# Designs tried in a protein design chat: VHH binders against BTB/POZ domain-containing protein At1g01640. Part 5

Target 1, 207 residues: BTB/POZ domain-containing protein At1g01640, of Arabidopsis thaliana (Mouse-ear cress) (q9lq95)
Amino acid sequence: MTEAEQKAAFLGGLVVSFKEQMHTDVLVKPGEEAPPIPTHKAVLAARSKVFRNMLDSDECKTSPEESITLPDLSHDELKSLLEFLYSGNLKAPYNQYRSLYLAADKYDISYLQDVCRNHFIASLSSRNVLDILELASIPCDTILKDAAINHIVKHMEEVVVPMKYETFVQRNPDLSVEITRAYLRETKAKAKDHGAPLNGNTRPRIW

## First folded at step 2 (VHH)

Design D5 (framework vhh_8ghr_2)
Fold by ESMFold2-Fast, scan of step 2:
Structure D5 (fold): chain B 207 residues (1-207), chain A 122 residues (1-122)
Amino acid sequence: as target 1 above (207 residues)
Amino acid sequence: EVQLVESGGGLVQPGGSLRLSCAASGFTFSKSYYIGWVRRAPGKGEELVARISGSGGSTSYADSVKGRFTISADISKNTAYLQMNSLRVEDTAVYYCARYLPKGSYSEYDYWGQGTLVTVSS
């Protein structure tokens, strides 16, 4: 067993405290009509400054059962989020990653945001790239946005020919301008790399 | 009743600064809501300028304002602020404070303030 494996096994005891509901002290409610999920204040506060502040609120402290509500998450998405806070490992089906990504941003859980972003980058295709770009614009995630735009620029014909692109342009005119400018930058970079001449000033102003 | 009230707009010269305030009532920032500043220039549509989540959560900015604008929130006063520095003529717009809820495949703004005009000219 490696030291990393030994540490993972040791920390697995904390996940058991969540799964078996051992000595829980706060209830977390999903956005739908579903049972609240018992958890531990110390874990929530240690993982998220936003959760720490929610737990310190008068509303939570004066509630009969001491509870907080995460209205953007279903019961199953909330379970995935909470288990991640104990384990550092995301065990979630593909259809939960959108909600978990947005929750990571909302509740300031940077490592969860990184995990979700890496999942989206690894799954980029001409079929999903417009959806991922639109998603990235919500938290203004420049890493995910740049990865999506770079994919679009490299596969421009595949992305712009389908009818879905026309709908995307109508919904996101500002992102469409950014794609056009990125495509022009890529075209100039390719021309320079292949020895095409790039002479003159394209703008009268400096910066 | 949910209400967002902006203040702090006005006329300023290029290179100047303004601080916008957004006072919220009927909900709290720590309760699964984002507050965003959205600007609207005539004839071009809406641009999300800056956004803040929760009580000291994440902040994000449009590329056009990064390094110049700073968003912050005072949870005890239930008020969000937008500090605008190094203002440019292109920043001229009506600035709206909006409540921001991610839903489905796109973001939805449930409530908007009345807007405050920022004019950058000599």
Scores: ipSAE 0.011, ipTM 0.389, lowest interface PAE 9.7, mean pLDDT 82

Design D6 (framework vhh_6qgx_2)
Fold by ESMFold2-Fast, scan of step 2:
Structure D6 (fold): chain B 207 residues (1-207), chain A 121 residues (1-121)
Amino acid sequence: as target 1 above (207 residues)
Amino acid sequence: QVQLVESGGGLVQAGGSLRLSCAASGFTFSDYAMAWFRRAPGKEREFVAAITWSGGSTFYTDSVKGRFTISRDHAKNTVSLQMNSLRPEDTAVYYCAAKPWYTGRSDYDYWGQGTRVTVSA
C-alpha cells in the first residue's frame, strides 16, 4: 500500500460519517420537494465560504431543524455534491455535471469547478461543444471557453452545418464573432505550415 | 437604473501599481458576475479579468496573470482590480462590466464609462 492509499483510507472515516449519518448537525434541502440530507456544519464551512456564511445566518439558526436550502439542485445532485465535500472525489452520472458546475461557482467550491471543467474538456464533441461554450460563459470560465472554441475551429463544418448553430448564433452573436476570428487564425496557421518557405527577411516592405 | 462607475486610473511609471475600483448600483450586486476589460489606443476592447457572483472563482488573461488581482466587496457593491508590476503595454482605458450569473451569454449587459491608465517607460 502506497502512502497516498494509506491517506485515502484514513480520510475515508469522514465519508463514513456522512454515509452513516453519524452525529449530523444540519439539514440541507434540495430545490425540489424531497427529503433533506443530514450533514455536518464543520465540513460545509471548511469547503465553502458561502456555506459558512449561510450557516452563520439568523435564517439557518432560527429554522426549526437548523437547515439551509440549495434551490438549484435536485436531491440526487445535492447528494453528489455533499459526498464530494467529504471525499474530494466526484461520483456523479454525466447528466449532473452541468448543475454541479454551476453550483461550484454559486457556492464557491473552486476544486469542484475544476473537476467539472476537466470532465467537460475530456467529453468535448461536435454534438455538445456549443452547449459547453454557452455554459462556460455563465461563470466567465476562460479555460473552458478556449477549449470549446478550439474544438469548434478544428471541426468547423460538423458544428456549423446543423440547425443548432443558427439558434446558437441568434442567442450568442458575440461568441459567434469570436469563433469566426479563431477559425481565421487557425486557417492562417495551417496555410503557413503548408505554404512556400518564408523569405529570409521578415521585415515589412517599406515604400 | 443600472450604473457602473470606475475610479482609480492615472499615470504611473513602469513597475508601479494602481488599484481600480468600480461602484455598482441599480441591481442586486450578488446576482452578477463582474469583469474588467481594457481598450488600448487604436485597438479593440479585450478581456482582462473576471470574478464570479460569489467571488469564489477568478479568471485572468495570460498577460496579466500573477500581476493583477480582481476582488469584490458585497457590502460596498464594489469590484476592484489591483494592478502590480505595470508595463507600458498595460496602457489603456479600463472598463468595468457586469452580467447576470445565470445567463448563457458571454456578452456583458452593463458597462461603465471607463478610467484611463497610462504607464510610462
Scores: ipSAE 0.000, ipTM 0.227, lowest interface PAE 16.4, mean pLDDT 84

Design G1 (framework vhh_8cml_1)
Fold by ESMFold2-Fast, scan of step 2:
Structure G1 (fold): chain B 207 residues (1-207), chain A 122 residues (1-122)
Amino acid sequence: as target 1 above (207 residues)
Amino acid sequence: EVQLVESGGGLVQPGGSLRLSCAASGFTFSSYAMGWFRQAPGQEREFVALISRSGGSTDYSDSAKGRFTISRDNAKNTVYLQMNSLKPEDTGVYFCAAKTIGSFPYTEYDYWGQGTQVTVSS
């Protein structure tokens, strides 16, 4: 066993406390009508300043069963989130990543946001890129936004020909301008004219 | 019942500083991204700064980067804009705006304040 493996095994004991519900002291409720999940206040507070503030609230402290509610997460999504807080490893099906990404922003869990962003970047396709670009706008994620725009300009015809692009442009006119300017930059780069002057009309205004 | 009330505007000399505040009521503040916009006389309303619902992410217009800082206090239902190194070009009415998640933050906002006047003049 490497030293890294030994450290992982040692820290794995904390995940067991969650999975086996050992000495839990708070209940976390999903948004749907489902059973609450017993967890530990210390773990929630250590991983999220937002959770720390929620736990310190009068609403949590005076409730008969000390509890907090995460209204935007299903029971399964919440279970994936909580397990991540103990392990640092996200073990979730693909359909949970959108909700977990938005939860990472809402509850200020930067490492979860990084994990979800990396998943989206690795999964970028002409089929999902417009959805991912729109998703990135919610937390103002410039890294994910730039990755999505770069994918679009490299696969421009595949992305803009389907009717889905027309709907996207109607909802996101500012992003459509950024895509157009990015595409112009890409075509100029391919021309390999190292001394060509910059055209002021290609400069993005926002983002 | 939803209300956004801006304050902190005024007259300031070039190079000066102002801190704008926006007090929100009538909605779940922590569920909304908050933005600042401005409008100069005879011009269209332009984006200045945005902060995500948790405060973990911020974005700024090119003219605001390095000079302005947006922040929020969800316990006080308030968003702030700290404006440093003010220029005459920053003169205008400053509006705070609230946007729910699930839509692009620069194209549509659900709630708007009435604005506070900022004048930068020698």
Scores: ipSAE 0.000, ipTM 0.281, lowest interface PAE 11.7, mean pLDDT 84

Design G2 (framework vhh_3k1k_2)
Fold by ESMFold2-Fast, scan of step 2:
Structure G2 (fold): chain B 207 residues (1-207), chain A 120 residues (1-120)
Amino acid sequence: as target 1 above (207 residues)
Amino acid sequence: QVQLVESGGALVQPGGSLRLSCAASGFTFSDYYMRWYRQAPGKEREWVAGISSSGSTISYEDSVKGRFTISRDDARNTVYLQMNSLKPEDTAVYYCARGLSTFPSDYDYWGQGTQVTVSS
């Protein structure tokens, strides 16, 4: 076995402690009525200063079994989050990424936010770009926002023709202005790169 | 109060190197795209380089590609421009700006500038 493989196997013991519930010392509850998930205070505190503060709270310390609640996550989303804290690998279906992205911001887990952001950027399409842009505005994520706006200006007709865009503009007038200005800048930049001169003689005329 | 302060400008001979720094204050630096611009005497200010808030998206003006490197240190609220293989044409006042998007024209604040002179 290589040294990299030996290190991975050695560190993998922590994931086993979670999956087999070995010597757990705190319960984490989802927002729905579902069983709590046993985990380890040390792992939560090491991965999130927000979790560290929650664990140090009177609410957690005075509860009979010491528990914290993450109200915005389902049981399955919570399980994905907790496994990620032990493994550094996110194994989650596509429909969980929105909740996990927002949880990463709320609980200050920067690497999880990066993983989710990269997933959204890789999955950008004319169908989901407006949803992703709105999502990015919640934590003020300029990287994801910029990627979404860049996609929109490259696929403008596909994005603005559907009725969904009108609803988006009504909810987000400031973003719509930003998109329009970005589109004009991108169009002018492309024209400059191609060196296309425009004057009265080159403009088409209709009669 | 948003403030950007550039430093590192100097007189250097052609082929030389300089590293410019821009210290930011008054806002959450890690949330913003940061850019470098330059302005030579009698010319319009032009975009040089940009770096996204995460540092993963980096872009350069064609004339500086391969010679200049932009980087950031969010712990120190500082953006850097490493300039190698400097040419007389690089002589300008260099400005740091806070970006609002990936587009070079989309900024709101900039600093006072730092003078770079490439000559004998």
Scores: ipSAE 0.000, ipTM 0.082, lowest interface PAE 21.8, mean pLDDT 83

Design G3 (framework vhh_5c3l_4)
Fold by ESMFold2-Fast, scan of step 2:
Structure G3 (fold): chain B 207 residues (1-207), chain A 121 residues (1-121)
Amino acid sequence: as target 1 above (207 residues)
Amino acid sequence: QVQLQESGGGLVQPGGSLRLSCAASGFTFSSYGMSWVRQAPGKGLEVVSDISGSGGSTTYADSVKGRFTISRDNAKNTLYLQMNSLKPEDTAVYYCAKEIYGPFSSRYDYRGPGTQVTVSS
C-alpha cells in the first residue's frame, strides 16, 4: 500500500469507536422519537464550531446524561452524519443528501457541504434541476446555484415545458428572473459566435 | 395524508405488454405532476416517465421511449403506465410517485409500496 493509503486506513480506523460505542461521553438525539446515539464530544467539537458551542451550553452540561438534539435529522440521517464526522466518507442513500446538505450548513461542516454539493452537481438532470436550484438558495450556495442555472439554460425546453416549472416560478419569482437573464446571456453569446466571421485578414492579393 | 397504491404488475414474456395503475388519495390529484419510477434488483432508482397535472405534457427515459406510454384519469384519481415490447431489462419494482420538490429526500415517502414486474421466459 502507499503511505497515503496507509494513513487513510489508520485515520479511518477511528470510526470503529463510534460503531462499537467505545468510551462514549455524550448522547445525540434525532428530531423523531427514537433512541439517542452515543458518540464522542471531542469528535463533534473538532468537526463543528456549532457542536462545540452546543456541548459547552449549560443545557447539555446539566442534563442527567449530557445530550444535544439535532431536531431536523431523522435517526438514520443522524447516524450517517455522525459516521461521516469520524470517517470523512459519506455512506448514505441518495434520499438523505438534502437533509445532510442543510445540516452541513446549519452546523458549519464545510467538507460535508462540499461532498453533498458535488453529489448534486454530478446528478444534475432536467428532472431534478429545479429542486436543486431551490435547495441551493437556502444557504445561498452560489456554486450549486450557478451549476443548476447553467443546466437549465442548456436544457431550457425540457425544463420549462412541464407544469413543474409553473409551480417553481410561483414559489421563486426571483430565481425565474435570474434564469431568464441567464438564458438571454447564453443566446446572445451563441448568436455572436455563430454570426462571427471565421476569416481574419483576407489573404493578400499577389500580382 | 398522501396515499399511492400501485397494481397491474406480474410475470410476462419478452415482447409482452402490461398496464400498471396507481390509485391516488389525500391530495388534489389534478394539481400535481406524477411519475413512474422503477428499481431493478441491485440497482438504484430510475425515473421512467413523468406527466403534468393536466396530462398535457409527458416525458420518458431514453430506455423506454417508443415502448411505454404514461397517462392519467383525473376524474378517477388514477395514473397509468402502458408497457409494450417488454425486455428482460425492464424487470423491476415499479413505483408511482407524486410530484416531489427537492432532490431525492425523505419526502420520497410520497411514493407507493410498488408493484413487481418480471420479464422472463
Scores: ipSAE 0.000, ipTM 0.122, lowest interface PAE 16.3, mean pLDDT 82

Design G4 (framework vhh_h_nbbcii10_fgla)
Fold by ESMFold2-Fast, scan of step 2:
Order: sequence, then C-alpha cells, then structure tokens
Structure G4 (fold): chain B 207 residues (1-207), chain A 124 residues (1-124)
Amino acid sequence: as target 1 above (207 residues)
Amino acid sequence: QVQLVESGGGLVQPGGSLRLSCAASGFTFSRYGSYALGWFRQAPGQGLEAVAAISWSGGSTYYADSVKGRFTISRDNSKNTLYLQMNSLRAEDTAVYYCATSKLPWTGSEYNYWGQGTLVTVSS
C-alpha cells in the first residue's frame, strides 16, 4: 500500500460518518419530493463558502431540524454531491454530470467543477460536443469551451452534417462565428477579425 | 414573479462614463439564487447584441470585443444588483441596455428574464 493509498483510506473514515449517518447535525433537501439527507455542517462549510453562508442564515437556523435546500438537484444527484464532499471522489452515472457541474459553479466547489469539466473533456465526441459547448457557455467556462471548439474543428464534417448543427447555429450564432474562426486557424488561415464570439446564452428570448 | 429593473442610463459625451444598475426582485442574486447574469444592448435600427456576462460567483466574465477593456461587469449579491461600468464611451455605444438572467440554469433556458431597458445616448 502506497502512502497516498494510506492517506486515502484514513480520510475515507469521513465517508463512513456520512454513509452510516453518525452524529449528523443538518438536513439537506433535494428539489423533488424525496427524503432529506442527514449530513454534517462542518463538512459542508469546509467545502463550500456558499454552504457556510447558507448554514449561517436565519432561514437555516430557524428551520425545524436545521435544514438547507438545493432545489436543482434530485435525491440521487444530491447523494453524489454530498459523498463527494466527504471523499473527494465523484462516483456518479453519466446522466448526473450536467447537474453536478452546474451545482459546482453555483455552490463554489471548484474541485468538483474541475472533476466534472475533466469528465466532459474526456468524453467529448461528435455526438455530444455541441451540447457540451452550450453547457460550458452557461458559467463562461473558457477551458471547457476551448476544448469543445477544438474537437469541433478537428471533426468538422461529422459535426456540421447532422441537422442538430443547423439548430445549434440558429440558437448560438455567436458560438458559430467562434467555431468558424477556430476552423480557419486550424487550417492555418490568417482570417482573424474583431467580431468576438457572443455567447449563445446571451441570445434574447423576445424583443 | 421575477422582475429586473435597469437604471443609470442617460445622455453622456464621447469619452465619458456611466454606471448601469440592474435591481432584481422576486428572486435573489445570492450564491444559490441566480446563476448567470448579462447585459445586452439594441442600437437604433439594429439587432440585439450581447455586451457582457458574469457567472453567479463572479469568477467568470465575458465581454464582446467591441467593449472589452472599456466596460466592466460586476455583481453585488448582498444588494441583489448587477452593474455595468462603462468607460470611454463612443457614439456607437448609443443603445437601449437590457439586463437578463436565468433563475434555473439547468432547465436548458438561456436567459429567461429580461428588464425593460435603459437608454444610453452618447452624443455631444
């Protein structure tokens, strides 16, 4: 057993306190009708300044049984998030990563955001790259955005032929300009202009 | 209900400065309330243009190339207010400025809530 493995096993004792619900002092509620999950204030506060502030709020302090609510997470997504706060390891199915990525930004859990970003980068494909590019634009994540655009320009034909790309361009005209300029750079063309990419997230809903 | 109200617009000379404010009601800019915030503008006779955006934490910002280095977006979650500091204003910055937000970012909604707009006129 390496020293790194021994340290991981030692720190794993904290996960046991969560899984066995040992001496919990706060309830965390998902955004759906599901049981609240007992956890520890000290862990939440140590991992997220946002959680620390929520716990210090009058709403939490005066609530029955002292609770906080994370409205955008399902019960299973919340379990994955909470276990990550104890272990530093994310064990989640693929369909939870979008919610966990957005929650990481919202609750200022930078390491979780890094873990989710790395997962998306490692899973990039011509089938999911447009969705990942749109997702990255929500928190203005330039690392994930650049990785997605680089994938697109290296697999341009695969990405632009399906109907999905036409819909993407209509929803994200500014991102389509960024893709075009990146493609010109990839083909070693020197056609850089000053129409900087406007994020698709900034498209108007109505005039 | 969700409501955004812009203020701080007006007439200013080229090279001048203005600070726009966007006050939110019906939801909070608190760290677990609002996710993404942005400023948009529409110049007379032209389409809507994205100007700047900021994540809920303030850790990520975006600016259109036309305003980069001149405009600064910021938020004060304790005051439930979004700001746009506009320096070195040019005649081309003349537009109605709108603030926008998404309350539930993973609903797939881009920006769902918009203010009424505030007019900025840059003219001598």
Scores: ipSAE 0.000, ipTM 0.191, lowest interface PAE 14.1, mean pLDDT 80

Design G5 (framework vhh_6qgx_2)
Fold by ESMFold2-Fast, scan of step 2:
Structure G5 (fold): chain B 207 residues (1-207), chain A 122 residues (1-122)
Amino acid sequence: as target 1 above (207 residues)
Amino acid sequence: QVQLVESGGGLVQAGGSLRLSCAASGRTFSDYAMAWFRRAPGKEREFVAAISWSGGSTFYTDSVKGRFTISRDHAKNTVSLQMNSLRPEDTAVYYCAADYKVPLFGSTYDYWGQGTRVTVSA
């Protein structure tokens, strides 16, 4: 094992304190009616300045058993988020990634946002690309936005022929303009690349 | 305020059919994508089906594709889920959801109903 791998394994040992609920000091509540999840203030504060501020609030300190609530996450999504904060590894079903991506932006967990973005980029298809483009616009994620637009312009017919594109245009006129301009740029660039002119002496024709 | 109310749930034998309906009130949902999600006991909410604002595009999770059909009625502000060839694993509370964005397979939506219970016996 490399030294970097050994360091990662050593730090990853903290996951056991979460999974076995050893010496927990705060409860985190999901937005639904579900049991709170015991965790550690130090981990939350180290991973998110938003969580740090929430934990330092009088509301958290005066709450029974000291708790914070994340109203935009289900119990299982919250469990995935918390496990990620300890391990740095996200093991979540596809249906959780949208909520986790938005939570990463809301709670300022940049590495979780990076992990979710990479997942979306790796999963890009003509079926999901418009949804991913809309999602990227919420936190103004230019990396995910550019990846989605690039996929669209490379698969333009597959994306624009279905009725789903008409719905997208109605809801996102600005993004639709960006797609059109990107497609034009891609088409011109491809035409220049393949349409190299013949080099040769041209003589002016006298009429 | 804005409300989504589900109906049509019940007890049915395997191989049977049920039709769920969702009525939207307090806002016009003709410009919203509508979706159905379900939650089995002890599990998280999972995506089932969605329909675009125009009704021209429909989306299904693989396990229900070919068995379930989603449709909408703009005049009545309703979305329906026709469930055919029901299986015991379809047993869940079914939720109606609405989002101004085309839904991914995630559980984040602007509006949610209270759910209607579907039990499929073997």
Scores: ipSAE 0.000, ipTM 0.084, lowest interface PAE 21.2, mean pLDDT 81

Design G6 (framework vhh_8ghr_2)
Fold by ESMFold2-Fast, scan of step 2:
Structure G6 (fold): chain B 207 residues (1-207), chain A 123 residues (1-123)
Amino acid sequence: as target 1 above (207 residues)
Amino acid sequence: EVQLVESGGGLVQPGGSLRLSCAASGFTFSSSYAIGWVRRAPGKGEELVARIYPSGGSTSYADSVKGRFTISADISKNTAYLQMNSLRVEDTAVYYCAVGSRIPYLSDQFDYWGQGTLVTVSS
């Protein structure tokens, strides 16, 4: 076992306290009618200044069992989020990443937002790129936005031909203008890169 | 009885500044609420201009207003603010304060709305 592996194992030991519910001191409730998940105030506060402030509120302190509610998350999404706060590793099915990404913004968990962003960038396709671009505009995520626009301009026909693009344009006219301008910039860059210089070398053709 | 009351709108010259206020009654702002400012310009659709999650300070802004507008919230006063600097003619709109318990990304996803305040930027 390397020193880096030993350090990771040592730090990861905190996840055992969550999974085995050792000395939990707060309940976290999902947005649906589902059982609350017992967790630790110290972990929540260390990972999110928003959670720290929620825990310090009279609303939490006067609740019968000291609880906070994350209304945007299902029980399973909440479980994925909480495990991430202890381990630093996101073990979630693909369909949870949208909710977790938005929760990372709302609760100011920057590393979770980075993990979700990297997942979206790695999964970009002509089928999902408009959804991802619209998603990126919610927290004003310029890194994800630029990656999505770059994918669109490289696959323009695949993206704009389906009727889904018409709905996107109606909902997001400003983003549509940005896409058009980005496409023109990309087209000019490719023309300059592949353009023949004015003074070309002329060779005789031998057929 | 949930109410949001906006104030601070008016007529201002290009390059000027205005501060809009949104006072909430019938409920208390918390970290679980999203507070936004949505505008509707004459002849145009609705635009979510700025959003904040209280206590945590997470904010987002439309590209059209980034660097010019600042959203803030004072939980002790149960009031949200929109500081508008370097105003342009195209900022002319009715500005609405809106509050929601979930993450909104379109103007129609807020739960509660103010009555609106008119901001007119004339050259």
Scores: ipSAE 0.035, ipTM 0.492, lowest interface PAE 6.9, mean pLDDT 84

Design H1 (framework vhh_h_nbbcii10_fgla)
Fold by ESMFold2-Fast, scan of step 2:
Structure H1 (fold): chain B 207 residues (1-207), chain A 127 residues (1-127)
Amino acid sequence: as target 1 above (207 residues)
Amino acid sequence: QVQLVESGGGLVQPGGSLRLSCAASGFTFSSYSSYALGWFRQAPGQGLEAVAAISGSGGSTYYADSVKGRFTISRDNSKNTLYLQMNSLRAEDTAVYYCAAGSPEWAKYLSQYGDYWGQGTLVTVSS
C-alpha cells in the first residue's frame, strides 16, 4: 500500500463512528418527512463554518434532542453528504450530485464543491452541458461555467440545434451572449493556429 | 412539466406483435408540431440505439435497418400520442423502449440529442 493510500485509509477511519452511531450528539433532519440522522457536532463544525454557526444557534440548543435541518436535501442525499464529511470521499449515485453541489456552496464545504465540480467537468456532454452551465450560475462558479462554455463552443452545432437550447436562451439570455462571445474567441484562436488566409490582393514589392 | 409516458410493453413470442404508445403531458403535439418524435431502445448489455423517428408534420419517417419493414411509427396529434407498431418480433428486439422528442434536424440521432425522454417500457421476446 502506498503512503498516500495509507493516509487516505487512516483519515477515512472516522466513518466507523458515523456508520455505527458511536457517541452521536446531534440529529440532522432532511427537508422531507423522513427520520433524522444521528451525527457528531465536532465533525460538522470542523467541516463547515455554516454548520458551526447553526450548531451555536439558540434554535439548535433549545430544540428537542438538539437538531439542525437541511431543507434542500432528501434523506439519501443527506446520508451521502454526512458520509463525505467523515471520509472525504463522495460515494453517491449520479442523480445526487446536483443537490450535493448546491449544498456544498450553501454550507461552505469547499472540498465537496471541488469534488462535484470535477465530476461534472469529467461528465460534460452535449446532452448535459446546458444543464451544467445553468447549475454553475447559481453559486457563480466561474471554473465550472468556463468549462461548460468551452465545451459548448467546441460542439456548437450539437448544442444549438436541439430545441433545448431555445428554452435555455429564453431562461438565460445573459449566458447566451457569453456563449456567442466565447465562440468568437474560439474561432479566432483556431484561425491564428492555422495561419492567415492566403490571398492575391497583396501589392508586389518594388525591385 | 413536460412528461412522456410509455405503455404497451410486455412478453411476446417470436413472430408476434406489440403496439407501444407514448402519451405526452405538459405540452401538445399541435403546439410542438416542429418536434421530431422517436422511439429508442436499450437491449441488455448494449448501448442506447435509435429505432424509429417521425417528423413534426408526420411526412417523413426514419427506421433503423434492423426494423425496416417490421416496425411502423405513427403519431396522433389529436390524442397527443406517439405509437410504434412492432410486427414479426425477434429475440434480439428484447429491450427497454424509450419515447423521445427533439428538434427535427436531429430526428435520425435523437438518442444523443432528445430534449424530453420517457421512463421506458420493457419488451421481452420469448427465448
Scores: ipSAE 0.000, ipTM 0.086, lowest interface PAE 22.2, mean pLDDT 80

Design H2 (framework vhh_8cml_1)
Fold by ESMFold2-Fast, scan of step 2:
Structure H2 (fold): chain B 207 residues (1-207), chain A 124 residues (1-124)
Amino acid sequence: as target 1 above (207 residues)
Amino acid sequence: EVQLVESGGGLVQPGGSLRLSCAASGRTFSSYAMGWFRQAPGQEREFVALISWSGGSTDYSDSAKGRFTISRDNAKNTVYLQMNSLKPEDTGVYFCATGTPDFLKQYAESYDYWGQGTQVTVSS
């Protein structure tokens, strides 16, 4: 067993405290009419400075059962988020990743954003790359943006021929310019690799 | 316009199997991704499985992986969901949906057309 695997097993006790609701001290409510989920203030505050601030709010402190609300998440998405805060492992259905990615940005949970980003990068295809690029623009995620643009320039005809690209261009003119410039850089790089003319360097002129 | 008609739902015991079918009409079926979603009482529609326009790419929710298989027959304009090792938690109304071809279209709001649904109940 690696040291990382041993650490994960050790943290399993904290996941049990969440799943079995052992000594919970705060309720977290989804945006929909659904049961609140009991959890631990210490875990929320340790994982997110935004949650720490929410827990310190008068709204939370004066409620009969101290509670906070995450209006952007369904009950199932919230359960996935909370379990992740205890375990560091995201075992969510694919339909939750967009909401969890945006929640990671909103609640400042950088590792969750990294996990969701890696999922999107692993799933990149000519079919989904424009949607992923557009998603990346919301939190200004340059890593996900660059990965998406790189995919587009390597599969340019597949991406630009469908009508979907015209709609993308209308909604995202700045991103469209970036794609064009990236494609030009890619074509110039390929030309050099395939024997583009080389010029001799001249010595620098003084003055 | 597209019309989607689901069939194959019913009552089965835990551990049983069902095969759902969705017959599509009204547009070029082979140009669009097809998805299966389910809805339990009081909950939003949950993604189950997705198949690309060609059948070359599939995606499954974590609860469906290893138990469910999505397939399509473009000549018959039909998509199928083979469900094995059914559990009580699989109970719900199962919906067929079609929309723009896209692997990221696991979200209900991404689909243009929906069937009326077929009830699946896993119980004794």
Scores: ipSAE 0.000, ipTM 0.090, lowest interface PAE 18.0, mean pLDDT 81

Design H3 (framework vhh_6qgx_2)
Fold by ESMFold2-Fast, scan of step 2:
Structure H3 (fold): chain B 207 residues (1-207), chain A 124 residues (1-124)
Amino acid sequence: as target 1 above (207 residues)
Amino acid sequence: QVQLVESGGGLVQAGGSLRLSCAASGFTFSDYAMAWFRRAPGKEREFVAAISGSGGSTFYTDSVKGRFTISRDHAKNTVSLQMNSLRPEDTAVYYCAASPSEFLRKYGYSYDYWGQGTRVTVSA
C-alpha cells in the first residue's frame, strides 16, 4: 500500500467516529423537518471559520443540546457535507453538488468549494454550461465563471441555438453581455493565430 | 494582527454623496476579499458591497446597484465605497470587513475581521 493509501486508512478513524457517533458534542439540523445529525465541534471548527463562529455564538451555547442549523441543506445533503468534513472526500450524487457548492461558499469551506468547482469544470457540456455559469455567479466564483464562459465561446452555436439560451439571456442580461465580449476576444485571438491577411497579395517584381 | 479602520462617514442631505474608506493592516491585502456591511437603527446588519482580493470582481446588493461603487487601492491597502444619490434609507453605521478568501462572500459570518464602523446619516 502506498504512503497516500496508509494516510487515508489512518484518517478513516475520524470518519468512523462520525458514522458511529462516538463522543459527539453538537447536533447539526437540516433545513427540512428531519432528525439532527450528531457531530464534533472540533471537526466543524477546524474545517469552517463560519462553523467556528456559529459554535461560539450564544445561540448555540444556550440552545438545548447545543445545536446549529444549516437551513439550505436537506438531510442527505447535510450527511454528505459532514462526512466530507471528516474524510476530505466528497461521495455525493450529482444532484447534490449544486447545494453543496453553495453551502461551501456560505460556510466558507474552501476545499469543498474547490472540489465542487473541479467537478463542474470536468462535467462541462453544451447542455449544462448555462446552468453552471448562472450557478457560478451566485458566489461570484470567477474561476468557474471563466471556465464556463470559455466553454460557451468554444461551442457557441451548440449553446445559442437552443431555446434555453433565450431564457438564459432574459434572466441574465449582464452574463449575456460578458459572453458576447468573450466571444469577440476569442474570435480576435483566433484571427491573429491564423494571420494570413484577408487581402494578401504577392508582389513579384522581375527586372 | 489584523486591523480595519473606517473613515468618511457623516451627515449628508438626500441626493448627496459620501466616500467611505477602510484602511487595512496586518495581512497580505490582495489575499483578502473586502466588503461593506451596514446596520440601520433597529435592524440587523446587512450586506452592501464586496470586492475580490484581486479587485477583478465586485458584487452589490440590489438597493445600491448603480449608486454605490466599491474599489480597492492595493498600494495604500484601502477599500473604498463611493456612495452617490444617497437616500434616507441609506442611514446606517457602515462596517468594513475582511475575509481570508480571495472570493466574494455575502454573509456576515463569513468575514473574520471587522472595523468599528462609521456612521452615515442622510437627512430627508
Scores: ipSAE 0.000, ipTM 0.178, lowest interface PAE 16.1, mean pLDDT 84

